# Ledger of designs, part 9: VHH binders against tRNA pseudouridine synthase Pus10 (pus10)

Target 1, 373 residues: tRNA pseudouridine synthase Pus10 (pus10), of Korarchaeum cryptofilum (b1l7a7)
Amino acid sequence: MGKPVDDLLNSLMNLLDSETPSGGGCHLCDGLLSRELGKMLRKALSELEGVELSSVKSGVSLPAILIEREDRIRANHNPPKMRSLKVTLTRLLDVAISSLTGLKVSQEPDAILIFDFERGDVKLELAPVFIFGRYRKLQRGISQSRRKCPECGGRGCEACGWKGKIPQGSVEGIVGEVMREFFSAEDYVLHGAGREDVDARMLGEGRPFVMELLSPKRRSADLREVESEINRRAAGLIEVKNLEFSRREKIRILKERSPNVKKLYRALVEVEGGVEEGELELLKGLEGAVIRQRTPKRVLWRRADITRLKRVYEVNFRRIDDKKFELFVLCDGGLYVKELISGDDGRTSPSVTEILGKKSFCSELDVLEVMVE
Short names: E, the ipSAE of ESMFold2; O, the ipSAE of OpenDDE; V2, 0.75 times the mean of E and O plus 0.25 times the DockQ between their complexes.

## First folded at step 1 (VHH)

Design s50 (framework vhh_7ocj_1; at its last look DockQ between E and O 0.03; V2 from the best seeds 0.00; counts 0 for: pae E 21.2 > 2, unsure alone 61.5 < 65, off the site)
Fold by ESMFold2-Fast, scan of step 1:
Structure s50 (fold): chain B 373 residues (1-373), chain A 123 residues (1-123)
Amino acid sequence: as target 1 above (373 residues)
Amino acid sequence: QVQLVESGGGLVQAGGSLRLSCAASGFTFSDYGMGWYRQAPGKQRELVAAISTGGYTRYGDFVKGRFTISRGNAKNTVYLQMNSLSVEDTAVYYCAKEWYTVDSGSYRYEDYWGQGTQVTVSS
């Protein structure tokens, strides 16, 4: 046992030598590719150790001198159907790796093996794993995305594992660390269907997201077990549900559907000078209204200063005391509800402040639902 | 006292259809959103469909395109039309009153459910 692998390596080296074009194949490589092939295949097999894969594809980088020699031969002999050395070598390596490992060759592979003949090196590039689900954020003060490491300010240091970010205090970090462990991934990125403010909760059925796991050495896991472990570690802070394997295309779909997603919000509104129950009926004027909203002042540091038109579909309210009421708003995704309330000095119109004629402030915000279509 | 009474469940072959009804009493129906949830043995209770006071709808990821929720305010009833049923749709289906409407004025869920109606889909 083991002898079939050694025999195959020898056969493949001989095949490359004999199957490359006679009119320059050996002259082009000067024996270099034939000499290196066995070493490169052994390095490739070593790179695949401990990695879960069902499919693979080879890539090839050649020394500049070999490319120049091939170009000269083509220019001098003008053979219009001559296959390049790079193309021939890539095909032979695909067959070799398939034979040695049992992996299927695919145009959408789990891994790419890059054979760099210039440097005599093999690099393994692992395709990301994508997991779709929904998250609820039960506490305020948790960001969606990871924060910069305070020790290094984002540069990377020992304290953050050289990533420049910390996992604590974010949905991405709390969920991503558990998924990273299950899939032996190097890192992760959370792609949400929009986002909520750090001080807002995300309740109801949760916000749709896709977690992208980078360079995963495992590609299978029981997602019910992953879900259970996330919810156990994050108890009282966040929870996830309906985890399923997905594809990169789902991220695009979430982004494209973002303008058509409706959201239901609950806000606690404080009114300067107080508010009476009869005055709240004026807020029904927001139903069906197209809100002209310029990028809020508070997010100008990261958002383009543009004006967006967003519709409010339903409004409900309940007076709590003489200075406060609860407001429920069903509206288009991308509408900033805090500024729908305050008016942001006329940057949002109509607004609660404008309609009531009294300065109004959002003291608590909850996203109750993210309604996909 | 709030009361929710489900009906319309039963046994159906895969690919078939069922229509569930939920008769509501004890509150002003037109002021509240309504929902349908389901729970299969060993699984968490999950959203099937919800409908707002104005008729805007939300569906669970596994039922989109197959199920339709609607409401009849004159009859104080919410409906769930279930088409293209599969074995995976087998569960007890619960009617629920949504907490976030004008009368409730709170983000605390009432956890008010009907008694449930069994839906069994055979292969």
Scores: ipSAE 0.018, ipTM 0.501, lowest interface PAE 8.1, mean pLDDT 82
Fold by ESMFold2, look of step 2:
Structure s50 (fold): chain B 373 residues (1-373), chain A 123 residues (1-123)
Amino acid sequence: as target 1 above (373 residues)
Amino acid sequence: QVQLVESGGGLVQAGGSLRLSCAASGFTFSDYGMGWYRQAPGKQRELVAAISTGGYTRYGDFVKGRFTISRGNAKNTVYLQMNSLSVEDTAVYYCAKEWYTVDSGSYRYEDYWGQGTQVTVSS
């Protein structure tokens, strides 16, 4: 109803007049506030339709001419303890929006309404929603992050909704599309505690992550239902668990700790010329070893070519047949286990190849456990 | 509820031997590596010995050759045989479930460490 807005406007204009140093807010603004405020309040209410919020905050952008007029008043009159028009108007708009909508005012709001008096427009900015969880990757060939759109190569086109990325084939996309639907978000970003190679599985208790949902029109959902729907759509591919609402600071914690996380791997190793049970005992030489690992050749296109020192803590093994065995290794995060096995033509030492004296390679890799400090 | 209960500590003369035991419960013992750590007054806790799920062992540099770690998976027990003890081996010895680096917010000390058993070596 336009009557509540009109009644409020009269009260606001009276209050503005009593709080300005000239004794009349309209004189300072040359009538701008009285002409535009009602229109902008109605626009703000329109922007809030269909959006789930508990709190708001107002923001104000004023034309340069009003700022200059205010500055001239200060310079010529030097009034004691004068609040700026921007601060006063912001406070009054907060009260007005709260009165009209029932939303509380917060310094950490669900949304900010930006009242742009220069353009005569109101923009709604929605705070992200953050969801913490753990994911498992049950099949190989699934990336963590969304892949580039094949039609445009990442530049954006109609086929990908101008995002440059597609949801298929990634943890981010598969999980994010379900969450986007539940929260009516525009987009999403997965923040993981590290990542695994595309051809590796991520098993055990799963890898911690936070999903950031951008511009969500909904902020509440039954996370058990979200989890169930993700696991239903991703059956056999990805599993999530322990979903809970979170905050941005959790992302920082995950990213800062990720490089220092110990990991437990299972690798299926194939040995040229075969391997006997007694030969595998030589692999005890890796326990406690510091591995000198130059950046693997296979990742040089995206990683700096440096030498890293990484520790192996525990090694276990089980022979499968004449040419294959399983290797279980507990090691520092950031150690490339495929190259721990192959030796990467001497770029990783010690290595399984070096210890056995036989060319060896990893044909299957699983991450069994990831820990975050 | 994870529980690790050490036993077998006590007073022993230099050159003597002790066998420590740690009874474990509240987790699948055979799925985890186990270790012994020690802490002397005024010093930080240090690794004495560890044993993997597959039976591979490692020892602190100071203890190799004198001590032997072993495990009985059927009995959910890890052992430390300590021979040729000297005064510098005097410490509280802790049984530990093999730790992985985890989010510090989820770390619970009692889930990884026993209460400890005192070993005192006299000259």
Scores: ipSAE 0.000, ipTM 0.105, lowest interface PAE 21.2, mean pLDDT 81
Fold by OpenDDE, look of step 2:
Structure s50 (fold): chain B 373 residues (1-373), chain A 123 residues (1-123)
Amino acid sequence: as target 1 above (373 residues)
Amino acid sequence: QVQLVESGGGLVQAGGSLRLSCAASGFTFSDYGMGWYRQAPGKQRELVAAISTGGYTRYGDFVKGRFTISRGNAKNTVYLQMNSLSVEDTAVYYCAKEWYTVDSGSYRYEDYWGQGTQVTVSS
């Protein structure tokens, strides 16, 4: 339903002239706009082809010399009603693009058309699509995030399709590859409400996450189909549910709440020297306890060495045999449960090892629940 | 092979109680969420209650605190305690393995369903 480009160009030029005092805009650009605008508009339209959008916004980049000229005029003459060339042009382009395409102009657009008058080119930047959901990791050995490509170490190479990461063996990859296809996205990023170890399952209602789809050419999809396809391809390794369209703000909310969210863990604990049923009762001492936990040794390479206080709220246990028992712990998010068990050479106190007076270690860990509504 | 066997259904007077059981086999019970659904004649199947692997529970809107779902991993069984039953609760109740719902309350996934157990509530 758009106007012909030529007619629109004439209109735009007339408007531009009318909004610039004494023809100052034309003088400022020295014919640049007249020469380039037509080509750039056509390029803009071309960039929009095949891309699903509901809204758009124009951005303008002007040559430095024009800005300087404008500044000089402003400084020396300060003419009344002098408007910024950039602002004026941006507005006019917004109107033009809207008129030509039928797209709405928004301050939070699905895409930004960047008109670079220095280069005489137009770039299209697509806003990401956000999908919220919950994932369950049913198999151990699956990482939350994609792993760095072993061939390039994250730099990007032919082996990894220049992504620098390998999707296989990760929740992010399993989910993201499917979503990427549905939305014709260039890439994706999984934002989880916390993290679990690679060897830990994520069970229960699953971990909340937001998938950010980068530069999607499509912005709509049946999320039921997406969910079905993800779960089908996952082949029981992981599951996703309750997919819904979301916003960037949800990521912030998830991340901010994560440390304060209670989590329920199941741990298989092995005790050197064995453990008797009566000894397990001592573990009730952890219930309600504040745990002083210095950064675990195993994560010092990626975390600051600090001491954190975390609370354990509930503790339950089930003896399996002479050397093993299951430990159920409801605790603050961010508590390293493996170290709660082992003591981490005294870096975590109190600990299961400390309480039992026997060396204990976590052989299996599961996240049963993330207490997020 | 996955098997879900419901039991505990029957005829009960309004205001009465029933306890349904679902014995599960053929999969690692502790790894999956379980649920109860019901279907009345001429109506669509609807969620009654669901329980996650960690014990997190969800209920249909009509339950209003009358029903309680629970699971016993040691026995690979999921239970539905139904109290204050009404005639409107008359339906075939199905046990389900791993359910997924949409925002509208519609179900997207039922990994497996039992054969169902009839619950009839008389006035």
Scores: ipSAE 0.000, ipTM 0.235, lowest interface PAE 12.4, mean pLDDT 86
ESMFold2 (binder alone), look of step 2: mean pLDDT 79; pTM 0.798

Design s51 (framework vhh_7ocj_1)
Fold by ESMFold2-Fast, scan of step 1:
Structure s51 (fold): chain B 373 residues (1-373), chain A 123 residues (1-123)
Amino acid sequence: as target 1 above (373 residues)
Amino acid sequence: QVQLVESGGGLVQAGGSLRLSCAASGFTFSEYAMGWYRQAPGKQRELVAAIYSGGSTRYGDFVKGRFTISRGNAKNTVYLQMNSLSVEDTAVYYCAADTGYWSEVYLTPYDYWGQGTQVTVSS
């Protein structure tokens, strides 16, 4: 185990001496780099133990005193154009790690090994793994993103594993915990193509998402097994499908396109004073209408207060009883359907409340489709 | 009371076309969403296409652009036009009726199903 490092160290020190100013690396390091390099290479190999990687890149941090020594040598000896000690060490360490591990050196690596010569430390930074898929949310009361840990209020404590968030009660947590286990990741972040309200279901083909897995010690897994395990643990709550490996750029695409995506909704509407079958025909007035909607009061705590114009394309309805009916709405993404129904005290116009002339509100909301091209 | 009767299945060469029909009775057809599902041996039943009372349509990812669902309310019939058929389309195709709840088309199987019609695509 140690013998290949010792042999390589001798070769590296010879190369360092030939490529640095003055030709004597011992003058710059006073023996420090020689002593620390072998120790740090062994630590780097230890950090890589049990980690699945196909590629790597080295980074180097040097003590200020060595940088000052190199600057003085360059100033006093006026050498020909020479690479800096930092650049030379980085290249030599790339070769060393590749030789010791068989890993490819890449500019877009699976991992970066940071050799900190000031602290005598080596840090392993693992590139995230991204998984694209679609989720359905079959129950109400489930948020898209994880909630703050109630015990610590988001600061981090033993109960939440120092994350400040709990996995229960969210799509991110339910899906992310399973993926975290398969990939031996430290944490995760769900990036959705928009979001639905906590009390809304997400049905149909599901909402597109990218799961970002942080510091994963594994980079491969059978995604059909991951999918099956998520769907087993979350049976009746959440389903995922079409999981595939992805990249960071997919997150940007989902975020940029989400306001322009048409959405199909089902709402259960309750009408104060009741509603007759014939009155529902008035709602056809919403078809093709441009809705002037100011940010709803209920979301002002997190959304900018602006007025948006959103189109309703199709409306269907079915009376259930004397006080309730189902409303089906095909509309632009970003339209708040609960307020399309209530009018939000005039903040949304036209509205179901305005058209019927009776106070109406949404008691159940389902997102049936998020329509992507 | 509710009855769904499929027809139009059969054997066809890859690249060919078939038109499936589903004759419905026992409910007010124009008020219900209608759908087509398929099931190949050893696989789960999956959505092929749905058409809602208002005329909006939904397609499964693998058939979009090749299949077209339509309805004839006067004849109480829903149709599935299947073009550019491949061997992967081989399955039993089921007609289904939604009791008037659009969300149920995607959440759970419909309450009312036909007996199914076999479609076999040969290469």
Scores: ipSAE 0.000, ipTM 0.148, lowest interface PAE 18.8, mean pLDDT 80

Design s52 (framework vhh_7ocj_1)
Fold by ESMFold2-Fast, scan of step 1:
Structure s52 (fold): chain B 373 residues (1-373), chain A 124 residues (1-124)
Amino acid sequence: as target 1 above (373 residues)
Amino acid sequence: QVQLVESGGGLVQAGGSLRLSCAASGFTFSSYGMGWYRQAPGKQRELVAAITYGGDTRYGDFVKGRFTISRGNAKNTVYLQMNSLSVEDTAVYYCARVETYYWGDTGEYSFDYWGQGTQVTVSS
């Protein structure tokens, strides 16, 4: 609850004039501020309608001519402690918006109202909401990130609703659409602690992620209800747990720790010519081994051709039948387990195929655990 | 039942353009990569272009800069825009479903379903 807009506008104009050494606010702006400020404040209040906020901050953009006029005044009159017009307007608008709305002014605000006097416009920028959690991917064929819209290559077009991405068939899309609804957000971005292949499941305690919700008109929600609704809609496909509000810093932490994360995999391995229980003991030779792995042939069309060194820490196995066994591998993140099995014609060494002396391939892959530190 | 049906082939003059379409049915189109191959008489099939479910593209060296592959997931269709056509582009063009994250012995992509092909003839 504040003063009427017109009364507040008169007070702001009087204060601006009093803080100009020559009393020349109108002389500086040639009446621009008087004509535009009222319209822009009413537009700002309109932009805030229906938006959940606890704090706000004003921003100001001025025409170059006003900056030049102020610079000339400073140069000619040498006022040692004079604030810039931009700083003075920002302070006055902060007071005005706070008075009209009851919102607290903050340096880390929920919203920034940008008063663009160059264009005579007001833009509302809403701070993102960040949600940390873990996801499990129970079905194969689901990507982590939304795919670029193929019709526009990510630029935005009618087919993708100008987002440049499609929501179907991804953890980001399935989880993000529900969160988008709860927070009335314009868009979302999933930041994962690494990723799994599209055809791999992500099981166990799940993969850590931060969902960044863009331009959210809501900032509060019962995260247990959000979690329940995601799990209901995605039943049998995706499961999320331990949702909590987070900060942008968590994304940096997840990214920085990702190369040091160990992963536990389960693979179903098929062996040409069959395999005996005793032959599987040879696979213990992989324990403690540093694997020299060149980018797999199957992903060369989408990945840079580089060689990386990755360690295998532990190997376990269980024979299923005369041609198949389950392989459990604890290894460094970024190792391609399918090629650890096949050898990829020598591009991965050592490999299951090399050790057994028989062509072997991975028919199913599961990520059982993404281990934190 | 998976079906891939090509259209848009025909006779065109050198320097001209054609747009091929492939209508897909019987599977979740948005979850699969798609590709175009061509085969001239007496030659092996050559990869012309491929597009992942995520929109990443790959082209054969002989068409790079001239051809563009794209997809319309709402229409379950993959397209091949062919510009600056030459007589050497004369072939039967096949649409195929590419398996993403496939393991292959030869390092080439496996295709599990193929269309019947559409003839492209470029005259001088």
Scores: ipSAE 0.000, ipTM 0.112, lowest interface PAE 22.0, mean pLDDT 80

Design s53 (framework vhh_7ocj_1)
Fold by ESMFold2-Fast, scan of step 1:
Structure s53 (fold): chain B 373 residues (1-373), chain A 123 residues (1-123)
Amino acid sequence: as target 1 above (373 residues)
Amino acid sequence: QVQLVESGGGLVQAGGSLRLSCAASGFTFSNYDMGWYRQAPGKQRELVAAISSGGSTRYGDFVKGRFTISRGNAKNTVYLQMNSLSVEDTAVYYCAAYEPGTVWYEGSKYDYWGQGTQVTVSS
């Protein structure tokens, strides 16, 4: 980037002199900006190599000495209509980068180039890419979020690429690795409309999610190809569908509505002492019931100990053998179904255990549907 | 091959009764949940009654107390006893079967459908 940078540098220095406060131009320009600007523009061009962008915005940080000079000039010469040096430099750099790259300047840019005149350096910040979709989890033992790297315990090491997390064994990792490759992203974060337990499957139409791709060097991809590749690599484990480009706002909507979504569950229930078909009819007493549920003992290590009221809308069941039945429950999100079954020693009421008068346990749990409003 | 074959439809006068039967083949009937849906001209299909593999039942509000669903696992057949019929019950009635672990509520997806049987209630 020789000649175009050098040509622009002369134009920028001329504009800077015309835009600086009267009587202060020589003091503000003091050779520092001239010496560093060309170097920093060449570094900016280097940072943009191989990056797919439609728009850009410049940011500027100035050394304290230049801020002090401008403050002194404003105090002594009182030029209220003159833009600050920082604002002027930002505008000039926007023009420079646009001229050198052909990129559009935008207030919602794909990338921000931060020109740090104190350190004489340039930092590239890439806006995340967001992809909305739904996932099904066909196998048990898969978490929603990535687990800590076993070699470093979450601290970050070479084996995990300094992320402290591994991609294996999670929906986030399985989906995110494929998306990371397509978008040349540095990392990813899966934001789900709630979460299912590691040992639960997620079936039906799937759970809504937004994948946030961090520092993506590509911003375009055929989402049908992305979808196909995820489903091919994850065959029998998970699948995704209806992938579409999205925005950060969608994450807020999913999280805000999570407590108000209805969920349909299938549970395999084991009953101590056995169960007969006629006894299962008593479970219809759960339909329309408001369940008083205190935070389950098994999650007290990470959840506040409070009592929540959750409604059960519909219950159905199917006896499998003398000791087991399938239970289908349509209920409010946030109800802990394992404890709706066990009663958690009275912490959940009413419960399957209370209604049947026999100790009952959930041995398998499936989420059949997550009903977003 | 999976088949659901409905029978027992026809013309009946208001206040009368009909019994619909659905003979199932090609799958392990005792493991499947069964249902009856109906569709009147210009309307969407709606759930009339459903019965789980274990025998628990569910009914649409418009038929509660008048209709009874039952199943005979030995004969691979599900039945709908329709009493106190009104003109508003006129529709094509469809038998449906769905695999364990599918969605179980109003508007549930069914894996298999019969061809339907016409029920016409005259006044």
Scores: ipSAE 0.000, ipTM 0.148, lowest interface PAE 16.7, mean pLDDT 81

Design s54 (framework vhh_7ocj_1)
Fold by ESMFold2-Fast, scan of step 1:
Structure s54 (fold): chain B 373 residues (1-373), chain A 125 residues (1-125)
Amino acid sequence: as target 1 above (373 residues)
Amino acid sequence: QVQLVESGGGLVQAGGSLRLSCAASGFTFSDYYMGWYRQAPGKQRELVAAIGTAGDTRYGDFVKGRFTISRGNAKNTVYLQMNSLSVEDTAVYYCAKDVRYTEWGSGYEYSMDVWGQGTQVTVSS
């Protein structure tokens, strides 16, 4: 019903006139505020429908002409203690929205209602929701982040819902679509504690991540139910666990600590000309070694060409046949294990290829553990 | 690397004043909203003050009129002048840097991506 808004309009217009530096809103706004205020309050109420919020704050954008008129009035009358029209309107709109909705006005709101008097519109901006957890990736060929839509190459088309990305084939998409549904969010972004190659599995206790949910219309959900639904839909592909509500600062912590986190890898190594079990003992020379690794050729298209020093802490192995063995490596995060094996034509030293004296390459890679700290 | 280091905390008698400083490094300081937050044992973290790139400010309800936030872009430092201190102001005070979200979404706790280690302020009766 519009009755509460209509009842408040008379009170708000009287308060606006008494508070504005012009001494009369009719002279400053040429009736614009009177014509638009009720319409915009009703738009604001419409924008809030179906949205879970505990708190709100108003923002105001004014037409340039009104700002210029106020500046002229202040210059002519010099009233230094008078609040600006923008500040007065923001205060009055905060009171109006609180009265109409029962929502608390907060300096740390769940939502901002932007009253754009220049365009005659109201925009709702919702604070993001952050969910921390761990994911396991049980199959190869799944990327961490969503891939570009193959139909439009990232430009946006009907096939991808104009996002330029597809949810299929990524941890972000598989997890994010379920969370998007539970929180009625417009979109999502997965922030991982590092990343694994598309063809690598992520096992063990899983990789820490924070999912950022954009413009969520719900802010509460049973995270055990969310977890169960993700694991049901993604059965055999990925698993998530230990979901909890988080904050943006956790994203930074995960990214900053990523290079200092130890990782345990399992690699299947294929050796040109074959390998004997006794030769594998030479790989113990990697234990405690500092690996000098220049950015692998494979990733130069997206990574700066720099040299990094990374430590290997432990090495274990098991021969499978005359040409293959399993390699287990505990090392610093940021070490490229495929190139630790191949040597990348001398770009990584020492390497498995260098130590064995035989060309070796990684045919399968698993991340067994990501050790936080 | 991005760092925020608070200083100036300590013990003060009720009715006294204290000035906190937050030295920032590793980012273009002048491009970001900066904030001060506080947390007392057993309580939620709450806004003390935030300052924008144009010097626009906002304050928590319990500190308005008593505290003043300011920034020195030349020194990459944000300041908090605390006057008329009371026992209820006793808390760990944290400096925070915004992610540079938007004009409307900046200066709020949900947009703060970097936090300092905190500095203890204790007000005795």
Scores: ipSAE 0.305, ipTM 0.718, lowest interface PAE 4.5, mean pLDDT 86

